# Miniprotein binders against q5gan3, part 2

Target 1, 136 residues: q5gan3
Amino acid sequence: MDIKMQIGSRNFYTLSIDYPRVNYPKGFRGYCNGLMSYMRGKMQNSDCPKIHYVIHAPWKAIQKFCKYSDSFCENYNEYCTLTQDSLPITVCSLSHQQPPTSCYYNSTLTNQKLYLLCSRKYEADPIGIAGLYSGI

## First folded at step 10 (miniprotein)

Design r2
Fold by OpenDDE base, look of step 10:
Structure r2 (fold): chain B 136 residues (1-136), chain A 103 residues (1-103)
Amino acid sequence: as target 1 above (136 residues)
Amino acid sequence: GSGSPEFLKIWGELSFWYGRLEDAVRMFTEAISLWPDDARLYSDRAEVLMEQGEFERALQDAETAVRLQPEWPKAHLRLAEALEEKGRHEEAEKARQRAEELS
Protein backbone atom coordinates (compact mmCIF):
# COMPACT_ATOMS: atom_id res chain seq x y z
CA MET B 1 0.00 0.00 0.00
CA ASP B 2 1.19 3.46 -0.88
CA ILE B 3 1.45 5.70 2.13
CA LYS B 4 1.90 9.36 2.98
CA MET B 5 3.92 10.19 6.04
CA GLN B 6 4.13 13.49 7.84
CA ILE B 7 7.20 13.80 10.00
CA GLY B 8 6.48 15.70 13.16
CA SER B 9 3.30 16.22 15.06
CA ARG B 10 2.92 19.78 13.88
CA ASN B 11 3.05 18.86 10.22
CA PHE B 12 0.71 15.98 10.81
CA TYR B 13 -1.74 18.16 12.67
CA THR B 14 -1.62 20.83 10.00
CA LEU B 15 -2.05 18.63 6.97
CA SER B 16 -3.83 15.51 8.18
CA ILE B 17 -6.24 16.59 10.92
CA ASP B 18 -9.35 18.42 9.78
CA TYR B 19 -11.97 18.48 12.51
CA PRO B 20 -14.68 19.22 11.97
CA ARG B 21 -14.28 18.57 8.27
CA VAL B 22 -13.96 21.90 6.52
CA ASN B 23 -16.69 23.22 4.30
CA TYR B 24 -14.55 24.37 1.45
CA PRO B 25 -15.72 26.90 -1.12
CA LYS B 26 -17.89 25.75 -3.98
CA GLY B 27 -16.31 25.43 -7.34
CA PHE B 28 -13.25 23.47 -6.40
CA ARG B 29 -12.93 20.09 -8.00
CA GLY B 30 -13.38 18.27 -4.73
CA TYR B 31 -11.79 18.13 -1.32
CA CYS B 32 -8.69 16.22 -2.34
CA ASN B 33 -8.00 18.09 -5.54
CA GLY B 34 -8.00 21.29 -3.58
CA LEU B 35 -5.95 19.99 -0.69
CA MET B 36 -3.39 18.27 -2.86
CA SER B 37 -3.10 21.32 -5.05
CA TYR B 38 -2.28 23.29 -1.95
CA MET B 39 0.27 20.75 -0.79
CA ARG B 40 2.00 20.68 -4.15
CA GLY B 41 2.09 24.43 -4.19
CA LYS B 42 3.62 24.63 -0.76
CA MET B 43 6.13 21.91 -1.50
CA GLN B 44 6.94 23.38 -4.88
CA ASN B 45 6.99 19.88 -6.26
CA SER B 46 5.50 18.96 -9.59
CA ASP B 47 5.25 15.31 -8.64
CA CYS B 48 1.88 13.91 -7.74
CA PRO B 49 1.81 12.13 -4.40
CA LYS B 50 -0.03 8.88 -4.75
CA ILE B 51 -2.00 9.01 -1.54
CA HIS B 52 -2.80 11.30 1.38
CA TYR B 53 -5.01 10.75 4.42
CA VAL B 54 -6.98 13.27 6.42
CA ILE B 55 -8.55 12.35 9.75
CA HIS B 56 -11.72 14.07 10.89
CA ALA B 57 -11.49 13.52 14.62
CA PRO B 58 -10.32 15.64 17.55
CA TRP B 59 -6.58 15.82 18.00
CA LYS B 60 -6.91 14.79 21.62
CA ALA B 61 -8.75 11.65 20.64
CA ILE B 62 -6.09 10.75 18.11
CA GLN B 63 -3.30 11.37 20.62
CA LYS B 64 -4.76 8.74 22.89
CA PHE B 65 -3.90 6.07 20.36
CA CYS B 66 -0.22 6.91 20.67
CA LYS B 67 -0.06 6.43 24.42
CA TYR B 68 1.38 3.04 23.68
CA SER B 69 2.72 1.85 20.33
CA ASP B 70 2.51 -1.89 19.88
CA SER B 71 4.53 -2.11 16.69
CA PHE B 72 7.49 -0.68 14.85
CA CYS B 73 7.25 0.28 11.22
CA GLU B 74 10.64 -0.44 9.74
CA ASN B 75 9.98 1.40 6.51
CA TYR B 76 9.49 4.59 8.43
CA ASN B 77 11.81 3.85 11.29
CA GLU B 78 9.00 4.94 13.59
CA TYR B 79 6.76 3.32 16.15
CA CYS B 80 3.26 2.65 14.96
CA THR B 81 -0.03 1.43 16.30
CA LEU B 82 -3.37 0.29 15.00
CA THR B 83 -6.20 2.46 16.20
CA GLN B 84 -8.71 0.65 18.34
CA ASP B 85 -11.55 2.56 16.82
CA SER B 86 -12.58 3.42 13.32
CA LEU B 87 -12.14 7.05 12.44
CA PRO B 88 -13.72 9.20 9.79
CA ILE B 89 -11.09 9.63 7.12
CA THR B 90 -10.81 11.26 3.74
CA VAL B 91 -8.56 9.28 1.45
CA CYS B 92 -6.97 11.25 -1.34
CA SER B 93 -5.82 8.85 -4.01
CA LEU B 94 -4.15 9.74 -7.25
CA SER B 95 -6.39 8.88 -10.16
CA HIS B 96 -5.15 6.70 -12.96
CA GLN B 97 -6.74 9.15 -15.32
CA GLN B 98 -4.66 12.28 -15.27
CA PRO B 99 -5.15 15.49 -17.13
CA PRO B 100 -2.06 16.62 -18.97
CA THR B 101 -1.23 19.59 -16.78
CA SER B 102 -2.31 18.75 -13.25
CA CYS B 103 -2.76 16.03 -10.67
CA TYR B 104 -6.23 14.66 -10.26
CA TYR B 105 -7.36 12.94 -7.08
CA ASN B 106 -10.28 10.88 -5.98
CA SER B 107 -11.79 11.77 -2.64
CA THR B 108 -13.14 8.92 -0.57
CA LEU B 109 -14.76 9.53 2.79
CA THR B 110 -14.77 6.40 4.90
CA ASN B 111 -14.67 5.09 8.45
CA GLN B 112 -11.73 2.82 9.05
CA LYS B 113 -9.09 1.83 11.52
CA LEU B 114 -5.66 3.06 10.57
CA TYR B 115 -2.03 2.58 11.43
CA LEU B 116 -0.71 5.68 13.13
CA LEU B 117 2.92 6.60 13.30
CA CYS B 118 3.89 7.75 16.76
CA SER B 119 6.79 9.98 17.76
CA ARG B 120 8.00 7.46 20.32
CA LYS B 121 6.97 4.24 21.99
CA TYR B 122 5.14 5.67 25.00
CA GLU B 123 3.12 8.83 25.55
CA ALA B 124 3.81 9.87 22.00
CA ASP B 125 2.28 12.24 19.49
CA PRO B 126 0.85 11.14 16.18
CA ILE B 127 3.20 12.07 13.36
CA GLY B 128 1.81 10.21 10.39
CA ILE B 129 -0.33 7.48 8.88
CA ALA B 130 1.23 4.30 7.57
CA GLY B 131 -1.98 2.99 6.06
CA LEU B 132 -5.52 1.84 6.61
CA TYR B 133 -6.59 -1.38 8.22
CA SER B 134 -8.13 -3.67 5.64
CA GLY B 135 -9.22 -6.39 8.01
CA ILE B 136 -7.11 -9.01 6.32
CA GLY A 1 -17.03 26.13 13.14
CA SER A 2 -16.94 24.69 9.67
CA GLY A 3 -13.45 23.28 9.99
CA SER A 4 -10.21 23.37 11.84
CA PRO A 5 -8.44 26.71 11.85
CA GLU A 6 -5.48 25.21 10.00
CA PHE A 7 -7.61 23.81 7.23
CA LEU A 8 -9.62 26.99 7.01
CA LYS A 9 -6.29 28.72 6.55
CA ILE A 10 -5.32 26.20 3.89
CA TRP A 11 -8.48 26.76 1.93
CA GLY A 12 -8.15 30.48 2.41
CA GLU A 13 -4.69 30.46 0.93
CA LEU A 14 -5.78 28.14 -1.84
CA SER A 15 -8.70 30.37 -2.64
CA PHE A 16 -6.37 33.32 -2.77
CA TRP A 17 -4.04 31.50 -5.16
CA TYR A 18 -6.94 30.84 -7.50
CA GLY A 19 -8.15 34.41 -7.36
CA ARG A 20 -11.18 33.68 -5.22
CA LEU A 21 -10.67 36.67 -3.01
CA GLU A 22 -14.08 36.72 -1.36
CA ASP A 23 -13.80 33.07 -0.48
CA ALA A 24 -10.34 33.63 0.92
CA VAL A 25 -11.50 36.46 3.15
CA ARG A 26 -14.37 34.36 4.40
CA MET A 27 -12.12 31.41 5.19
CA PHE A 28 -9.61 33.53 7.06
CA THR A 29 -12.35 35.35 8.91
CA GLU A 30 -13.77 32.10 10.13
CA ALA A 31 -10.32 30.88 11.11
CA ILE A 32 -9.72 34.08 13.07
CA SER A 33 -12.97 33.58 14.92
CA LEU A 34 -11.57 30.29 16.17
CA TRP A 35 -7.99 31.46 16.66
CA PRO A 36 -8.20 35.17 17.40
CA ASP A 37 -4.59 35.38 18.58
CA ASP A 38 -2.97 33.90 15.49
CA ALA A 39 -0.99 36.64 13.77
CA ARG A 40 -0.57 34.54 10.63
CA LEU A 41 -4.27 34.62 9.92
CA TYR A 42 -4.43 38.37 10.14
CA SER A 43 -1.40 38.69 7.92
CA ASP A 44 -2.92 36.35 5.37
CA ARG A 45 -6.24 38.12 5.38
CA ALA A 46 -4.42 41.42 5.02
CA GLU A 47 -2.75 40.14 1.89
CA VAL A 48 -6.08 39.22 0.36
CA LEU A 49 -7.59 42.52 1.36
CA MET A 50 -4.70 44.34 -0.27
CA GLU A 51 -5.45 42.53 -3.49
CA GLN A 52 -9.07 43.59 -3.21
CA GLY A 53 -8.11 47.20 -2.71
CA GLU A 54 -9.43 47.15 0.84
CA PHE A 55 -6.45 49.01 2.17
CA GLU A 56 -7.96 50.29 5.38
CA ARG A 57 -9.07 46.84 6.47
CA ALA A 58 -5.73 45.43 5.38
CA LEU A 59 -3.97 48.00 7.50
CA GLN A 60 -6.05 47.05 10.52
CA ASP A 61 -5.20 43.40 10.08
CA ALA A 62 -1.53 44.17 9.57
CA GLU A 63 -1.47 46.25 12.72
CA THR A 64 -3.11 43.41 14.58
CA ALA A 65 -0.53 40.96 13.29
CA VAL A 66 2.30 43.20 14.44
CA ARG A 67 0.68 43.62 17.82
CA LEU A 68 0.31 39.88 18.27
CA GLN A 69 3.76 38.98 16.93
CA PRO A 70 5.99 42.03 17.14
CA GLU A 71 9.12 39.95 16.56
CA TRP A 72 7.81 38.52 13.28
CA PRO A 73 9.47 40.26 10.30
CA LYS A 74 6.71 39.40 7.86
CA ALA A 75 4.15 41.17 9.98
CA HIS A 76 6.09 44.40 9.65
CA LEU A 77 6.47 43.96 5.92
CA ARG A 78 2.74 43.49 5.55
CA LEU A 79 2.19 46.59 7.62
CA ALA A 80 4.59 48.52 5.40
CA GLU A 81 2.66 47.48 2.32
CA ALA A 82 -0.61 48.61 3.78
CA LEU A 83 0.85 51.90 4.97
CA GLU A 84 2.21 52.61 1.50
CA GLU A 85 -1.20 52.22 -0.04
CA LYS A 86 -2.53 54.69 2.48
CA GLY A 87 0.12 57.21 1.54
CA ARG A 88 1.87 56.92 4.87
CA HIS A 89 5.31 56.56 3.36
CA GLU A 90 7.40 57.54 6.34
CA GLU A 91 5.69 55.08 8.60
CA ALA A 92 5.98 52.43 5.93
CA GLU A 93 9.70 52.98 5.79
CA LYS A 94 9.97 52.59 9.53
CA ALA A 95 8.06 49.33 9.31
CA ARG A 96 10.41 48.06 6.62
CA GLN A 97 13.37 49.02 8.73
CA ARG A 98 11.96 47.15 11.68
CA ALA A 99 11.41 44.09 9.51
CA GLU A 100 15.02 44.26 8.40
CA GLU A 101 16.23 44.54 11.96
CA LEU A 102 14.30 41.44 12.92
CA SER A 103 15.57 39.42 9.97
Scores: ipSAE 0.732, ipTM 0.881, lowest interface PAE 0.5, mean pLDDT 93
Fold by ESMFold2, fold request of step 13:
Structure r2 (fold): chain B 136 residues (1-136), chain A 103 residues (1-103)
Amino acid sequence: as target 1 above (136 residues)
Amino acid sequence: GSGSPEFLKIWGELSFWYGRLEDAVRMFTEAISLWPDDARLYSDRAEVLMEQGEFERALQDAETAVRLQPEWPKAHLRLAEALEEKGRHEEAEKARQRAEELS
């Protein structure tokens, strides 16, 4: 499940922060299909997560956004904040054009604000992404 | 570098799983250039090198992983595997015993 795959400071740092964006080997079915295949294999989970986000910005800049967190997100039991600036991100989304069990992903590189999940601890480290800002 | 050490590691592991051994070694080598004290990267590269039949190079990386993290059971198991491939069975057994003690 997306929440399980994206929640936790170690998983977030290792699976959701890619800066500078890796120059990955060609021959895979693209960035997201490669990455999501890795995540399924590493976590030994047969489910195909519906969505995964990767931020292409320095970790320290991302940490700074959580310094200003001011909302509590009950479903995650963590604070959350909307980033002050748009960030370059890759959105890996499960394709509806093929059966979900095929685990085929669309990749979208975009520049958007997002909702960060921030640890309740004093240092407020980013630990996940709740979603993207729609602009409304 | 051309990516974070964590994502270079990810793509190295992915390459290895798909049998793309040269890509895997390259990705781990680049990750090592950025993070030369991360024992995980040497252990990972040793595994790929063993699959390539590069047993002496694999042994050198496994030894490095143990040196960097002597309390990490997996590093000692990797060392044992490389020693076995080199026919050094007594030393491999010692490494396995050390890994078990640390578990």
Scores: ipSAE 0.545, ipTM 0.773, lowest interface PAE 1.5, mean pLDDT 85
Fold by ESMFold2, fold request of step 13:
Structure r2 (fold): chain B 136 residues (1-136), chain A 103 residues (1-103)
Amino acid sequence: as target 1 above (136 residues)
Amino acid sequence: GSGSPEFLKIWGELSFWYGRLEDAVRMFTEAISLWPDDARLYSDRAEVLMEQGEFERALQDAETAVRLQPEWPKAHLRLAEALEEKGRHEEAEKARQRAEELS
């Protein structure tokens, strides 16, 4: 699935914002394998998304980045903004060292600036992440 | 930290799917402490409590879920399940009928 098919206004808050980061029970082979298993199970979807981002910052702070958006991202047909500061982010990426049907994910916790996708509404709620700023 | 209520719910459901009932109850309870008016969380915790044999606690949670979201068919089905375990069969049948009407 490409990034456009993976974004959704109602799913971003529920699946991409975890603040404070949950202190989850052990036994699930890590944060990303648990989370991505949940997403597949709830959606009854055999596809394994290649990447999923989770921001570990308060929702209201993330909303404010979109209020300052002044760029339109043609690739996504949405407004977007590069965050002014690096944010703590977990990157869940599909492993290429395992069979593709295993849906095994690498988990990387990092601090990076990112490109937020912002709704075309006046108040511009965040609806997705287009990518990370390269070089950080 | 404790995480967002949505993520606490996610990990509660995962724990339940893997048979880790004590972890599931803990995760849902933490989510409820943050969102005490979310009917979904009480319905979820009631299901886990029934698997644990904690039928009175499950009934209390199912009743709360119905109170918070009386138009939600699943809440009434959860209530019916808990009522059956308590031997309150006539009330369980009424709850099932209500769920059917709302479906």
Scores: ipSAE 0.567, ipTM 0.775, lowest interface PAE 1.4, mean pLDDT 84
Fold by ESMFold2, look of step 10:
Structure r2 (fold): chain B 136 residues (1-136), chain A 103 residues (1-103)
Amino acid sequence: as target 1 above (136 residues)
Amino acid sequence: GSGSPEFLKIWGELSFWYGRLEDAVRMFTEAISLWPDDARLYSDRAEVLMEQGEFERALQDAETAVRLQPEWPKAHLRLAEALEEKGRHEEAEKARQRAEELS
């Protein structure tokens, strides 16, 4: 296993997998606003990411989807796969109802199939989410 | 266990960032219940306990972090901080030296 590959898989695991979904403290304006604030603080950037997905399923179940991947997602220069089953997902999306600099996020709980990005080079570990199957 | 240990850690750190020390300790404590051998979590909880003035508990957690990962420089620095608050300055200096050696 490559140390760089290990780090990439760890980032996906730590920021996009929350199972069972955390029972978070009050006062952060909700799950997505808290999480996205944490991510911006750790990356020390002022940009408001437009979207972030969190899967609420066991890591082992997520890993299995990439085991059978043989599709290539050119936009990401990585292999990808459509998950065989729908997964519980929180979608954190940037709200347009607030000033752009506020970085306010809407939260949508859904159960959908999604496109996982799978490493080209190492173990086919999941390293990201390209989008939801229901298309956009 | 009311979440993944990584997300419990995230919310513990976020809570600490916002000065919500009781929430931070609770989140790290729940993460520890799921990953009792993760030195990072004890180091994090020790830092929050230090801010609360709970120096005895902070020292215990810092000692645990060192025992779990004795080659991790940050664990030794956390131990040094807790020892300083307890007035154990000679031991704190030794812990700082160990952290330097490991860097």
Scores: ipSAE 0.613, ipTM 0.804, lowest interface PAE 1.2, mean pLDDT 84
Fold by OpenDDE base, fold request of step 13:
Structure r2 (fold): chain B 136 residues (1-136), chain A 103 residues (1-103)
Amino acid sequence: as target 1 above (136 residues)
Amino acid sequence: GSGSPEFLKIWGELSFWYGRLEDAVRMFTEAISLWPDDARLYSDRAEVLMEQGEFERALQDAETAVRLQPEWPKAHLRLAEALEEKGRHEEAEKARQRAEELS
């Protein structure tokens, strides 16, 4: 199963906004392995989501992008918008090489534009990330 | 920066799950430095401190949590736990009763 959208702005804030990026304890197998382990634990789900995004920018700055959404993402049944600016993002992607009894993730820190899911068309709150801008 | 308080809390809880108690305390402490009025952080740190056998410090955190969020049942339950470890059974019972009233 994939986590396509987090329900509500609060959940999105809690799980997808880390600013400034946290200095996590040593000994964990990377940022994403720790985070995804936490998420699975909280959701009581053993499934391995394929991808998760974390933005490392102020919440207020991200909210500004959802003031007006000019697009509708049918796959998500939500309004969406492309951010005008690139944002620092950690991409947690499920590795193709999996241990027998756990989920393993690769952590990629990048700076890219992204498609935000917004709670409504106007004066909305960010509620998820549909994907990164690839230029295609 | 140390990170967002929410993510510090996440890593604190995660550390606690894996028995890394010192790391957990550190994460919650850093989170509290940023959000000193968040009762959840004190309650969480108290739980870790209890596991470490730091009962007095846990009690202090639990009391802080109750002070910050007196209408939060979990804060009173955490206080009760800390009081029990200190042998203050009557007070612990009162805390549990208060938690029940608020639920």
Scores: ipSAE 0.768, ipTM 0.895, lowest interface PAE 0.5, mean pLDDT 93
Fold by OpenDDE base, fold request of step 13:
Structure r2 (fold): chain B 136 residues (1-136), chain A 103 residues (1-103)
Amino acid sequence: as target 1 above (136 residues)
Amino acid sequence: GSGSPEFLKIWGELSFWYGRLEDAVRMFTEAISLWPDDARLYSDRAEVLMEQGEFERALQDAETAVRLQPEWPKAHLRLAEALEEKGRHEEAEKARQRAEELS
């Protein structure tokens, strides 16, 4: 099972905005394994979420993308917009190879456009990520 | 940069969960350098310091947390814990009472 999308700009900021990217302590089996371990611990849930995104850009820069939402994401029942610019992003994806007692994640650092979920159509706050841009 | 304050806090808490106390203190310290007025960070660092047996430093952080957020019950509870470790039982009781009043 995936972690349910947390609605709200504060939750999004807290769990999905890491700027500049944190210099985390060694020995946590990577960025995503540590982060996802934390998230699971806070939620007191043993389930392994499939995917989680972390943006490494200033909050103010991300907010600008939600000034006007040009689309509506039906799956989330929220307004959404494709970011005009590519952003540095860490993608935490659940590995197909799992140890017997814990969740294991791959950490991929990339630079891509993404679909932001916005709290409303105009002058909104970012509240989530629907996915990465896959178009040409 | 060292990271965002929120993610520094995350890794501080995570480090604490796994008993990596020195790493936890470092993460919270770096977070505090960026957000010096965030009472949560002082309270969290105080908890780690108490686990390390650094009771004087823990008390200082707890006092700072109370100063920054006097209406926050948890700050007073943390202060009470730190005071107890230093044998200041009467003051600890007052702190607990204040926490209860604010709850």
Scores: ipSAE 0.770, ipTM 0.896, lowest interface PAE 0.5, mean pLDDT 93

## First folded at step 17 (miniprotein)

Design f2
Fold by ESMFold2, look of step 18:
Structure f2 (fold): chain B 136 residues (1-136), chain A 102 residues (1-102)
Amino acid sequence: as target 1 above (136 residues)
Amino acid sequence: SGSPEFLKIWGELSFWYGRLEDAVRMFTEAISLWPDDAELYSDRAEVLMEQGEFERALQDAETAVRLQPEWPKAHLRLAEALEEKGRHEEAEKARQRAEELS
């Protein structure tokens, strides 16, 4: 898999693509609690991110969805596309019942279509996920 | 099994939490997928030194230097492993090499 030199594409590839899904060690209170604690430590950020998505599909398959990008997502100032197929995803969502001294995440494994953010650059590589498709 | 990037993430996370055996296992699996990635050997060497496995750490540090001989951090990792084995003159040479490459 080629390393993309677009700044958003490398961060997305590194933190949001886990294929095949890692067989992680136990004792971290689940996939999302472990992963999100790593992300907070790496970014030296005391805030708790509200949501993070991880796609469990090959990078090349994900790249292909941005080749059909024909919409502009104004909230992100980037092009976006709704994936043609559902993808296996882990959704890491911040629990609303957490104390302020601890970030606790619910882990939900689902299979859904996504709104991918696609770089405005010539390669149109995926650089993020705007959300899940609700159908409503 | 897993992507090498996520295996590395979980290796680093395990190391942060003092789960040294898990960290070595995750880095070892990442190395099986990316056997020419010098950073993975440097990372595993660091965990092995914390475990007191100094000969294994030295082997990994030597591998990191072989894979990226112009990478200053690899030579510093080698120096650290050599110090733990009491090979002080060789450690100083490795530190000098790292300084030359900086």
Scores: ipSAE 0.607, ipTM 0.797, lowest interface PAE 1.3, mean pLDDT 84
Fold by OpenDDE base, look of step 17:
Structure f2 (fold): chain B 136 residues (1-136), chain A 102 residues (1-102)
Amino acid sequence: as target 1 above (136 residues)
Amino acid sequence: SGSPEFLKIWGELSFWYGRLEDAVRMFTEAISLWPDDAELYSDRAEVLMEQGEFERALQDAETAVRLQPEWPKAHLRLAEALEEKGRHEEAEKARQRAEELS
């Protein structure tokens, strides 16, 4: 995937783990539009990230997947592992139809396996998401 | 409901867009989950200041200082709240403390 994710367990925990899924205020044009607006504001970046993933599962459950990484993701230069279980995930994807002055995102809630990036090969912490398992 | 991190995110976002009541609600819920997080009190204090709720803001600022006395921003927030209450001498002391910790 062509996504540059922030590497680090703390950033991953803060921006990609929402459990239980937050009941956000009405009027923000959806979960992802609000979240991505926040991220852009904090980063002071006008660029529109193409995709962002948010997992709605306990941190401890996610950490268990990085106990033993079974692969190396060369594109990220990090160890990675496919989760054994499907997890509830919100996928924020950049819309092809953009307003002239802002980034617009589609929000998709789904249950899928995903490729986690791990801080090291064994007994590691999750530090990112490489992508979702397509079943191919 | 939500994680404290994302409650904070939506609280800050709400504040940026001028939705002050929503911001206070989000921070309040986050504080209920993380009652010892000084930053949440400081953030709520900022929103309360914008609402003109200076007494409540002062209370939150004092809590933040109590929880993280070594944090300069906590003392700056306290100084702001004290100024709005007309407690100028104490506000100056808070600013001085913030400078010492910086």
Scores: ipSAE 0.756, ipTM 0.893, lowest interface PAE 0.5, mean pLDDT 93

